# Designs tried in a protein design chat: VHH binders against q9uj72. Part 7

Target 1, 324 residues: q9uj72
Amino acid sequence: MFCGDYVQGTIFPAPNFNPIMDAQMLGGALQGFDCDKDMLINILTQRCNAQRMMIAEAYQSMYGRDLIGDMREQLSDHFKDVMAGLMYPPPLYDAHELWHAMKGVGTDENCLIEILASRTNGEIFQMREAYCLQYSNNLQEDIYSETSGHFRDTLMNLVQGTREEGYTDPAMAAQDAMVLWEACQQKTGEHKTMLQMILCNKSYQQLRLVFQEFQNISGQDMVDAINECYDGYFQELLVAIVLCVRDKPAYFAYRLYSAIHDFGFHNKTVIRILIARSEIDLLTIRKRYKERYGKSLFHDIRNFASGHYKKALLAICAGDAEDY

## First folded at step 16 (VHH)

Design R3
Fold by ESMFold2 at other seeds, look of step 17:
Structure R3 (fold): chain B 324 residues (1-324), chain A 124 residues (1-124)
Amino acid sequence: as target 1 above (324 residues)
Amino acid sequence: EVQLVESGGGVVQPGRSLRLSCAASGFTFSSHAMHWVRQAPGKGLEWIGNIYRSGRTFYNPSLSSLVTISRDDSTNTLYLQMNSLRAEDTAIYYCAKGRSKSTYDFHYAYPDYWGKGTLVTVSS
């Protein structure tokens, strides 16, 4: 049984695709001292990832060079991150982002939460394989060593990629809701473990029933209850799981809004979400963003980013007619 | 009505040089990037290079030492200079224009309109 992501992105396969000519134009854009950044954007944001892989293969065949490597040499800063990121196959991009979240001094827990709380079983298995092949490391072992406490235990559950699929039981949903309620009341380590096991292992359909029953029992919304009961990254991860179960595109819209408006424009988060969701649900994310926050995602990017970096982000986001 | 008319093709001996021109009309030539593309018999399209309104040029790495692109905005003309021609340079040569801007990025250089081409035959 397979569970897929919602599919309403902003980037689609280009018609009349010519990977040889695309590769030649990219070669020209990258050959000299003066990079043609507009051409990079015009081509790479107008092709789906599968087509970009074919362009990279044509580039290697014609010039004996690695397109990603050449872009990293010629480009800098956030524009480099966008253009190089577009060239990663999706499982490898997730693996790349997780590795960088953990490799330096400190850990980027928000990146770990965003990726692991939102990915399907299939996506998690593929990113674990990509992580092993690319970095010669085990993803689960790295998460274990870089995190601790119930936060770690929850991430370790998610990274197994074994969430139940296709099973719903309304009577069991009432029992699960009671367990969640008791966990909020008693807050022992054992209750925290039971709570995260329910949230990580039950199917999305079952969890929606559980959340309805939780409201009936407690009189509280599940997110509000978690916020009152817990704190730190454990609390943030539990909330991310609940939000992804309820409305995954709305979760990403919230993450984007926070990344743009909290304390300056958080480039890494905006880039990661736009690239990772561009062929999956970025159009739906864009709609949720405007519905909840009153301004389009396009508008906010246009007003907070600059240069070729802005142009690339806007090309990935696209916009409503009123943005133009 | 956009028009791009290539000229200067014909039969030329190996080792010689040839200059092609492209007369542009029906749009503001000085505000668009321009391209040269060729197609040899039985082969696919091969991008030669482009030139921006500023005069900046970018070339297919496999051709960059053999060709020069220039433009004259006062006469709305695009040029391609080819040197040391060989039989493999036999092709139909097309000029193309980019758009003046894109819905997504405000600058758009990718070719969106093509001329009918001029034939260059390199023969002994």
Scores: ipSAE 0.545, ipTM 0.853, lowest interface PAE 2.3, mean pLDDT 89
Fold by ESMFold2, look of step 17:
Structure R3 (fold): chain B 324 residues (1-324), chain A 124 residues (1-124)
Amino acid sequence: as target 1 above (324 residues)
Amino acid sequence: EVQLVESGGGVVQPGRSLRLSCAASGFTFSSHAMHWVRQAPGKGLEWIGNIYRSGRTFYNPSLSSLVTISRDDSTNTLYLQMNSLRAEDTAIYYCAKGRSKSTYDFHYAYPDYWGKGTLVTVSS
């Protein structure tokens, strides 16, 4: 084998899957006031999302009840958020997280950045449809009304879901790198616009060539240049785009480390990333986390979270007791 | 070798009560949750309930008023008490061994060993 790193999740389809029995066991776990939280974890974290949807359908068919609703009634705090979040189809989970990031006073810009900088065209299209269906609102209009400046313009570009795909053009990569370098030198509004248009619209493969050419022209790493040239959420969003282009699992490892260590344990960010990446690249994210930070993600969750909430996060993370 | 032997099945008239037993051997019975599951003719498996080593019980909501699960760790025996039996309760009843729990050892919820079952026929 000669290939580089393979991306891999931590949650897979369960063998010998029986959605009717799962629904019956969940019904037992949720009856009365004596909730069996360990049973909830052992079932829901050990089935893929498609299987969880079948369990929810079986539960509704047998008991006439909404499994998510029953869990929200019986559970509390962050454990509730993990267990309920596992029951969302992925596009609806993204839509749900964006809605709550913008609803009410204040906006969770880091949630907007994390989702919109990292999702593919197809994921963005499905997320927009889910948002409209669930909330009777237009995602793009809500982003526009809740954000401003070049940060808004960049998010509005990303949410179109129209990043170029296909072959690279090395000559154009050199031209694009020159535009990025000029933008860092002059920092006008028009230069900021040109910079975000390149980062949001060029293919990942093309942007990797652009970043190589930028290094050749400037002698500087693209992230370092952005950090020195810009500030605020615009700068954070541009960095997120670059990191996702270069190594998306490493970007999420960085986000998790920051969420765990910077000002205490930022529960919403940890929950969102673990659920959203669990079937995509969470195992790869774990590897990047340990490589960069010296301790495993499992270790940090074990040390900073508690109770059944901790157990649920560790089950999704899928590490073992020997992780460090 | 793990062994679970159900007994107490047979033909019983509607309206009567019946107690099934399950004799366990080949593992530390007191360290494991235990389950009852049944399968009616031509139907899928139906989980009845479980009992943890502490005596805590959880039941399929559809059956919770009809059944009681108990255990006797001194005799390694699991029990299922069924009341007011109906023709619909005709099934093969299985005793099943749950997995030993660990703080960080997450497994499928399903029992890992099943008995051969005992047939209960509710007929006039």
Scores: ipSAE 0.611, ipTM 0.884, lowest interface PAE 1.7, mean pLDDT 90

## First folded at step 17 (VHH)

Design S3
Fold by ESMFold2 at other seeds, look of step 19:
Parts: structure tokens; sequence; C-alpha cells
Structure S3 (fold): chain B 324 residues (1-324), chain A 124 residues (1-124)
């Protein structure tokens, strides 16, 4: 049973779970000339990640084969990315997405922003450990080498996973707000450093006080001020931090809307968010999406995606009472 | 009300063939995937295979050379053909209902409805 409704995912532990039979059904789906893609969807999107790990273990025990490997051999394109992505433990999925965002030419800065601006201290610690174990590389060193300027400095601060927790100080919030306002006016390298250190280091609770004081001092919303003062990936990262502090599900709703409408259905972003948030707050993200944009996330995915890829995304998104 | 009624079970000799039937009612049979599952005495459930409305079939790799699934949409009947039966094929055989490819409601278990089963005993 749920402990409450403040944030919720869309994928829950399946009742009456049978990993051996699930593995047999997946074996049948994957071991012929054709693949039973509907079977993959019906099983893998309807088990939580912990249950999917048990299915993978049963599959290996019965067939001597790696389930993820078999799926990658049989599947293609975005459907492959969804099905394989569901099989990663959450810290490893974050590590996987960061690795591929930085591998080769043309770093995917929006992936770095989305993951590092939104994850908690514990999530960052676990993803650094997974990154090191899986890729034999240091995540912080890779970020440093693939990025530059104040964008890099901000990411390097976030990836430490050392944001303050709990305590608030209203007097300090007023002082921090004055520093942020001055940084938006003067825009020196030192001001940019002070700004990102406040945003990366202060607790969420303290930052909410800071943002309220910023509006009192400047008459301006913090996001609007950052948008006017800065540009490029540094500006986008600062905005992402502020939005995550205010309402993290709304930040992901915004990212999904942009990925669907502004970039011609940016598949990597849609897949990453749906998988990564499926057991955390994707139901809440759906509510914010409908509230802000008028149509449900389910409706937009149904209208813009196609084939088994669409069906997989919709199964993860699950139904919404307003979808019809 | 969904109903699935298996028949054709009984005692058979090793090495023989047997065809099981499943009569379906209470839903649009021709639009749904259908499954066969079995349970040997003292063992867990074992998935045999499925068939889609198109006639495409998929089988448990350990059983694929021994079984054939077919369907007759005009009589709402699912079939399981079993060949070269062995003592280890002794089990209760269940018919189970899948989903139409057009459904987007995944909130229920899958397969979502099961028959009561028919017993097959393979003995000398």
Amino acid sequence: as target 1 above (324 residues)
Amino acid sequence: EVQLVESGGGVVQPGRSLRLSCAASGFTFSSHAMHWVRQAPGKGLEWIGNIYRSGRTFYNPSLSSLVTISRDDSTNTLYLQMNSLRAEDTAIYYCAKGRSPETYDFRYAYPDYWGKGTLVTVSS
C-alpha cells in the first residue's frame, strides 16, 4: 500500500510475481527469427525494477544468456532503448546515460543538466559508484574534461553530492538573495561563482526562502532574472536547479513538453525521463504536465510516437483519467 | 463474464500425440492473444506459448519442438497440439487470455484470465 500521495510513480511491484514464468515468456519472445515485442512490453513495463532484476537472474539461470544482451541483438532503434533501459538498476541507468552523453564527439549538455541538477545527494553518490564500477572511470574527471567555463564549475559542484540538508536561516536567506541580485546585475566571473555556489550548496528549504527574498528585493522572479542575465548552458543549468528546487515534478513536465514539441520528439530525453522517474514521481509529473499544458502527457505521446515504441512509452506513462 | 474451458485431457501412452481444446466466451476471442500454461505435480507454472490474432506463435524454448498452438476464430477455440509425449509432460494444462494489440490499459495482470485446466497424464 501507498504511504501517501505527495509524489508517486507509475510502476509498482506486481502482485503474484513469478520471475521464472516471466523469464520463460521472455525466452519465447527473444529466441526465434521474430521477436514478440508485445510480450516484452506486457512483462517488462508491468514489473518494478527490483522484479525486473529477478527476471534477468532467472533468464540467465535457465538459458545461460544475458537478457539485456539478447534484447539488444533482437531489437532496434528507440524501442530497444526503452526495453534495455528498463533493465538497468537506477544508479547504473543514470551512469549509463551520463557516459553516453560524454562519449565521443558532441557532449549532450542537456542530459548532464537534467540528471545532475535534479538528483539528491544519495542518488549522486550511488551514480558515481555505479559509474566507477561499470566504466572504470571517474565521473568527476570525465565531466571536467568534457565541459568548460562556469557550466563545468557548476556541474562539478553538483556532482560532489554535498548539498546542505535541513537547516534554514531567514537572515542568511536575505543576504544570499542580495548576492544573487548583484550577480545578475554585474555578471563578473566572481559573481557567477558566488551565484552557482549558493544554488548548488544551500538546502532546498533554504533556497526557497532565498528565492522569495530575491523577488522581494528585485521585484523579479528568479528564473526570469537568470534568463535575462545569462545565456548558454550555464544559464540553462542555473534555471534547471531553480526549477528542481521549486517543483521537481514540474521541471520534468517542462522537459518532457519541450522534448515532445520543441525538438520534433526528442526520443532520448523522453525515454530517459519516463524510465528514470517511473518509480519515483512520474504520476506526479503527469499531473503537472496536464495542469500546465492543457493536454495529458499520455495524449501527446500517443499522438507523436508510433509502433511498439509508442506502446512501450504509453505503458510506462500509464493511463490518465483525463486521457479520453 | 470471461470463460475459458479446457478439454481433451486424459491418460495417454508415452510417445503418442494429444490435442487439447479451449472453448472461449465472454470476450472478443478473435482480437486477443491466447496462451497455454501447464503445471506438473509439485512444480511451478510453466509457460508453453502464445498465439496472436494474426496466427503468429511464440513458444517456451524448452518446449518449442514438442508443441504447436493454433486457433479457430470462427468457433472461438484455442488448440494445443503435443507430440512425442513423455512422462514429464504429465500436468494440468491451462488456457489463458492475453490482450488485444490495440489496448492501452495495462493495469491488470497478464495473462489476465485463466481456465480451470485439464489434466493430462502420460503413463505406461
Scores: ipSAE 0.645, ipTM 0.894, lowest interface PAE 1.8, mean pLDDT 90
Fold by ESMFold2, look of step 19:
Structure S3 (fold): chain B 324 residues (1-324), chain A 124 residues (1-124)
Amino acid sequence: as target 1 above (324 residues)
Amino acid sequence: EVQLVESGGGVVQPGRSLRLSCAASGFTFSSHAMHWVRQAPGKGLEWIGNIYRSGRTFYNPSLSSLVTISRDDSTNTLYLQMNSLRAEDTAIYYCAKGRSPETYDFRYAYPDYWGKGTLVTVSS
């Protein structure tokens, strides 16, 4: 984020909140052989996560049932993923997404990149705690076993959640930029290690100075240099880190645009970003999206999604006037 | 001006049936979801159920075997049929409407305007 930029989500605490009546309406929506999907959307996308937790508690108290479980039983496909995902506390949602990215055969490296490159120290610590409590596994050990090479090493540094905060040193920034430039020239395993340690451990503020000095020394943009020097998931992760340091809402706008337009509509990525960023910076992400791509995020979702799934995504995206 | 006027309340004996009416005006009744909500003495609001423009109905699971909601779009009237009334059903019964379905306000099925209510007392 640049020099204390204001960021804003799309979902806020609802006024006149009545969790008991909300739970009753959700009970009605889920009890019959037919589900009232409109009511689910009209309630759950219009409450903040803390309020949704209170609704789930009221639902369990009244009906003796787990709201998430009932929704997973009644709903299907991507609409299920949206509505169930809204009911996760944020650290548990990140843990849930990482668990499923690594569980079973294969690994969803783009999910690992998106989450670990973008989360703050506090978010990472809470995510690791949620992962341990929910799955009885250590997140770091699972990342280690499911990944390899410099990609693994970079994820392992990020997941420690120990990035320096608020420190800047212009002389060190010049030195760090020289190290990054040498790493692009030599490309040895040791240079790759030095490069990712700088990107993972220096503060965002320091890295912005480093990237400016890199441009001054090399005449190259840092992302362009990484793309020319490296490949594979290591390169993609390094680029994600740089983009998040420069302008995290713009990184997510880029990810959403790619998920909507590249290789079909990638539902998992769209759902994950909209839910995870809805109370943090999704409004700012929408602004970056429109500025960069010409059409609003709302427009693109409306054109590429359908049914109640579309309605749920649009309700989370919100912003009829600003994004229209 | 939106108006919702409930009627049909009063004192009834346990085990009896009762039909409440809600006369609606000031909006296009046939386009809106409609709700019944009640409040027993000293208690909070309790959602009874709703009915969409299509006639589809949904009910609070705690009440679903005891109530039926219907609408007559030709007379702009919402109805609540209650059967096998018990002392616990003593409450003020409110009619409520949803928002216009033509907005991108994703609360169109959720109640946003209530009437003044009608008192039902179930007493032996």
Scores: ipSAE 0.643, ipTM 0.897, lowest interface PAE 1.8, mean pLDDT 90

Design S5
Fold by ESMFold2, look of step 17:
Structure S5 (fold): chain B 324 residues (1-324), chain A 124 residues (1-124)
Amino acid sequence: as target 1 above (324 residues)
Amino acid sequence: EVQLVESGGGVVQPGRSLRLSCAASGFTFDDHAMHWVRQAPGKGLEWIGNIYRSGRHFYNPSLSSLVTISRDDSTNTLYLQMNSLRAEDTAIYYCAKGRSKSTYDFRYAYPDYWGKGTLVTVSS
């Protein structure tokens, strides 16, 4: 019903951008025996993705070489993942992360949840096309084959990219809330199906009304109710959807905090969120992080990461005046 | 105030060598990455290379066989040695510096301030 919360990233188009000179400096950094890792950071974290694509094009034109390939040859470990990740167009980065979440033994369900619960219709559409072009596979088919149960059904609904937009109907919100409450009481397969269809298909504005009505009829917060009624990855996905509807930057702040503290610094999650949100809402995510956890995201990254990897993450995160 | 003053330019015959100097003042020279950049008539800027306090240096792959960059932190001087000069090396040659290195300056190695340049003309 209301969308007054504006969001902002941390990476913007550089004002005095010279892609030819940038490419020349990257050539110097990468094509000798030594690697100028500081220059890589100084350039690539200080350009927006569109500008990074122009640099890669200039590098190819000038030297006949693939910039990402050269970085993978010269770099290692998590620093490589950050630098290479910055060079992906956003839809391809999402596709890349989903592919690796499902490729080989096991599935990284948290990666699937994080991406599919949070992306807009347009982002999902472009991600599906990038996935098909890059991997010669259908994203929806891969999700179907790698997951099961209501978790799968919910992901399959999200990946369609067909969430209603810009609609509110208070009478329907009350009815939808009643369906959600009944699903928590009855817990049949059909009730679970109705629940996930409401959460996946209604607009964000409509769902905020639904969540308010749910509290009115049940006396309970929607997240608390889901946590008490369901378990496993289905429960985690439903919670992720609700959190993204209420305050998507706060959802990512929570995910970052968990990745840093609950898992001893889960590198893939930190890298993925910082890169994917850097031009969208990472500045807003930083604000939510500091508001909720007391210390800045910058501070926590500085304390848990090291070397050029740390410098790259800090450059993407930027910081508050108190951090400097 | 910060100053970078290039010298050693002039008219030089093809095949000869030339050494350019850049005198730095107004800042702590050894805290900054230093660069050489050139601009041929009617062309864009072309990065030649850089050098850090430690002596680590990196060159534009297109020019690496032709150039050597060095610095003398005791005299606050940056040098560019060019060998086997060709007519296409005719350009204005600029000295440039990065920012002061700090914990949270993520552009410290990238050129931030430029000299006025010195003209090198390679002509018979």
Scores: ipSAE 0.764, ipTM 0.928, lowest interface PAE 1.0, mean pLDDT 91
Fold by ESMFold2 at other seeds, look of step 18:
Structure S5 (fold): chain B 324 residues (1-324), chain A 124 residues (1-124)
Amino acid sequence: as target 1 above (324 residues)
Amino acid sequence: EVQLVESGGGVVQPGRSLRLSCAASGFTFDDHAMHWVRQAPGKGLEWIGNIYRSGRHFYNPSLSSLVTISRDDSTNTLYLQMNSLRAEDTAIYYCAKGRSKSTYDFRYAYPDYWGKGTLVTVSS
């Protein structure tokens, strides 16, 4: 009857924080011929984002230099992406990842799905503002131009950031479940539109009632039904929405496992999730990962990544006592 | 018990040079990054630089032309050479150490223990 399941991150404000000394040590690490990569990790993965912003301000004040710029000059490859990514305020990091998902040749639809299916109304509002300010572009217009079909329509609905909050109505849940069930059976364009509007617009609490009623009516789990009825990125997006509604940390655990195992180590996805969730629910994601897959996230990162890049990822992930 | 004992401080005239030493005991010196930090009267801590077992070293960019850090792993001793001293270099100078190296120690490089310091006074 009582639900006491709290989410928790892995990175917290450091005690005895000295941004001036941190900035001095980063200056030493970055401004010479050689780079002290261990020092970068030892400082930046051991401070919360707010503290990292204070370090960047101290660095600029002392040396007249841009900390992120100096890191980009001295670092390379995925280690650069981790260390630079840690220095973004959260809304700007989401905007940054979406921008790069859509620019250049091709589109990284899985990045769009992961961010837009999982973020709250407030997070979406702030990322839209950050996107406009940083890139002088409208996020919604870019999504529209880079995507198509019901996948586009669903993303466009999510990016509005207008999901109902706190509303529940059990009678409406039964009606919504009937609409979802008919959409899986008939699959017309109008049914697909009704389905995605329910999934994008109803509150999480209401959708949990809807999914329970769907099971009652159909005898099927909602994810299984979507997998049987639809395909492509539309299907993947709908599944991501359902999984985020049910257990968002478990969704990210699934994404991490897939990124580590499915086609080699997908660096961009691992980096994005670890950074974006580090102060929100990464500890809970880690628990779900071990429960579902048998080995800890720490263990899998240790076995599939290397060098200072591995050290940085492991520092963000942290581990249980047996991992060390 | 870990001990870091700084020596070589004292009163020195502007323009002169000074070499500080730090005698380390109670731990395996070779396994630790070593640091110099100073605190001028009424001011906060200022990181001077560090040095690893390999001899790789890094300096606060504001001080890099004024200092040289070296270590002698055979005598467990850390050194700070300072040249062309000025009144603003008056401070307590601390020796500090990082943690022991480990494959998964993500705090290896930053200081976790300080000595008591040695006072350097640069006065006419």
Scores: ipSAE 0.754, ipTM 0.924, lowest interface PAE 1.1, mean pLDDT 91
Fold by ESMFold2 at other seeds, look of step 20:
Structure S5 (fold): chain B 324 residues (1-324), chain A 124 residues (1-124)
Amino acid sequence: as target 1 above (324 residues)
Amino acid sequence: EVQLVESGGGVVQPGRSLRLSCAASGFTFDDHAMHWVRQAPGKGLEWIGNIYRSGRHFYNPSLSSLVTISRDDSTNTLYLQMNSLRAEDTAIYYCAKGRSKSTYDFRYAYPDYWGKGTLVTVSS
């Protein structure tokens, strides 16, 4: 995997790792009437996911109990969501978030967009397997039944996990850009289909050439053109794809900023991004956030959250020197 | 210079009680979480429990019926009371401390520095 060679997370494997002692301290923290929430944070946010799995295994071996279950019993609200979420293997966490986005009478379209527009072919295949194993359901069938229109068609193409890789064709980029421009002018169902097929199927490298040619031909930025041409969740999904192709860490910085500053408390979005990106590109996301918005992500989380929930989020985010 | 000096170890008979002490110096004792950890011969480290300045304390569930941890901030001393000792409680017992609390210390409650330990042998 060569994508994101220049990106970094904030959580790394801890040195001098002792899963047995970690499990013992978690046992002390969770199995009495009082809960040592600071110890939970001090351990679980300072281990990588692979190390957390070893801790959970040691905990079960020593005490005959499920660490996640004990945490869900002792903890509440968003702090519980952070601590429990850290204990999911990455494909299962994506599957878990998608399942709950579609469960019940409504659909959380923003969650579907955020996950499916941003994940690589390998990540999509792994999350589909985790979804099937955990929920005994087919992810593609659930997306189909819970969505409609070109929004559905685009998600269905993304969830196949078959985006082209490993080449570019500059001559074809100009042709693809003309197809996108015509789709913005005509706006028929066939044009929408051609547009999303290009965005879902072409490699990231090819799409960057296409977007450059689009601006050369039209005089417009691709995101601005989509915003003018389309609306609803289809428009939001197309924008998410373009932003992820251009600068995936910047896309997540934008999502975090929106979640922190928009109406309503969008804690679920903040928690999901911090956990899912913690070992991949969260440090790079922090850099994009500060560059674009002026304040560090750490600063904004400090003002967004409170209590142990805040401490956990800040531990995952970590700060720049000026935050301290 | 940080120092943690354990004392009170020795040979004891099974079924008896023993109290260990840990004298602390070189830091502000009451700003730190304090721990007891032990290592039986040929085994890995085993966390016994901790105690915070507030008196809040937590024990390894496997040892909770055996131990009581207390601290005296006026004398900078940590205590471990062990009851009904068994042969498997033979170990080197270490006093340990966490770091100073801060909003930016993600490991302040976790043990950071150990003493040299005191040997407890439970034998007839």
Scores: ipSAE 0.738, ipTM 0.922, lowest interface PAE 1.2, mean pLDDT 91
Fold by ESMFold2, look of step 18:
Structure S5 (fold): chain B 324 residues (1-324), chain A 124 residues (1-124)
Amino acid sequence: as target 1 above (324 residues)
Amino acid sequence: EVQLVESGGGVVQPGRSLRLSCAASGFTFDDHAMHWVRQAPGKGLEWIGNIYRSGRHFYNPSLSSLVTISRDDSTNTLYLQMNSLRAEDTAIYYCAKGRSKSTYDFRYAYPDYWGKGTLVTVSS
């Protein structure tokens, strides 16, 4: 393991934490006709999720009110989404995002891809449990009913949360690579099934060996081969899996760059990634972002968002000294 | 170099009013959010409220009918007016300041420096 390859977030437990005083300041910010949005940001982006849960408990105990409910009443638009999102326990936030991605007449496939391609077995187990408890629905059943084809089959495999862990077999890696190469050549339904089963079921460590062997036998990068062979959301999901296996922080940096710069300004994607990765690897994501794109994530968020929404995103992202 | 000096404390009878002052020096007063916080004997800190340069102010909902916070930026002074004092209002009252406001200072509204406090005793 290289120094600098260790993953790190941007939000840490605050020292000298006082949940009662935090709750009182939030009460002042939320319970009048005017709202102190700056105070909301100054408190909630500067506490870890566990501390935010303690603040919500103190708020309810002290005022008999639901902190998230009061924020939804006072806030609107993307700023509301950031502040409310910070108050979800991580498994419930994933469940919340998946629920809203699938309800209504359409489906937000990019949300499904980003969450299910990137989460570990433990994270998937916890989000399935949270989904069931919160929505009284089975996550697997909802994915099945809202998606179709090999895209569905791949998501259904991922949501099982049963990827092999720690296992490697270098001799089998060559065989797995040949299967992937044949799948890119033949493109039948059976080949698509074999390809997604390898990508969803083999350990990250095994897949890295497989991708090296794939390059050796085909002369092609795995992502380039998938892009040539397949299309639609199935192709996008397969690419997301490969990118997460290789360098998950770089995958999220790529997703953030695309969300910020693509036509349409994809606010939900930016908000979701910043919140979900803030205590895991967002600092590492920032490093990958600057290395690949030349500008800091902080700089690009500053030009992407405005008002208190911008302030909240920048507080979660934080910056290097030159950003300020 | 920053100084926050509270005054106006003392013994007061229940039902009376009291005005506390906080003299500030060593920083540009009008760039900072200002706060009052109190600590009753044997209890934790209780946030009373804050006020910004613009005059926007926010109060702990539990205390909002009893208190008024004001500031005089020309004299670098913060005030706390308390009415209808009760025994439970006995506490040390602290003046506190936030950091200088900037576009990217995400801690500017939250207190980062405290005075030594002034004791208010509400008794018989």
Scores: ipSAE 0.721, ipTM 0.914, lowest interface PAE 1.3, mean pLDDT 91

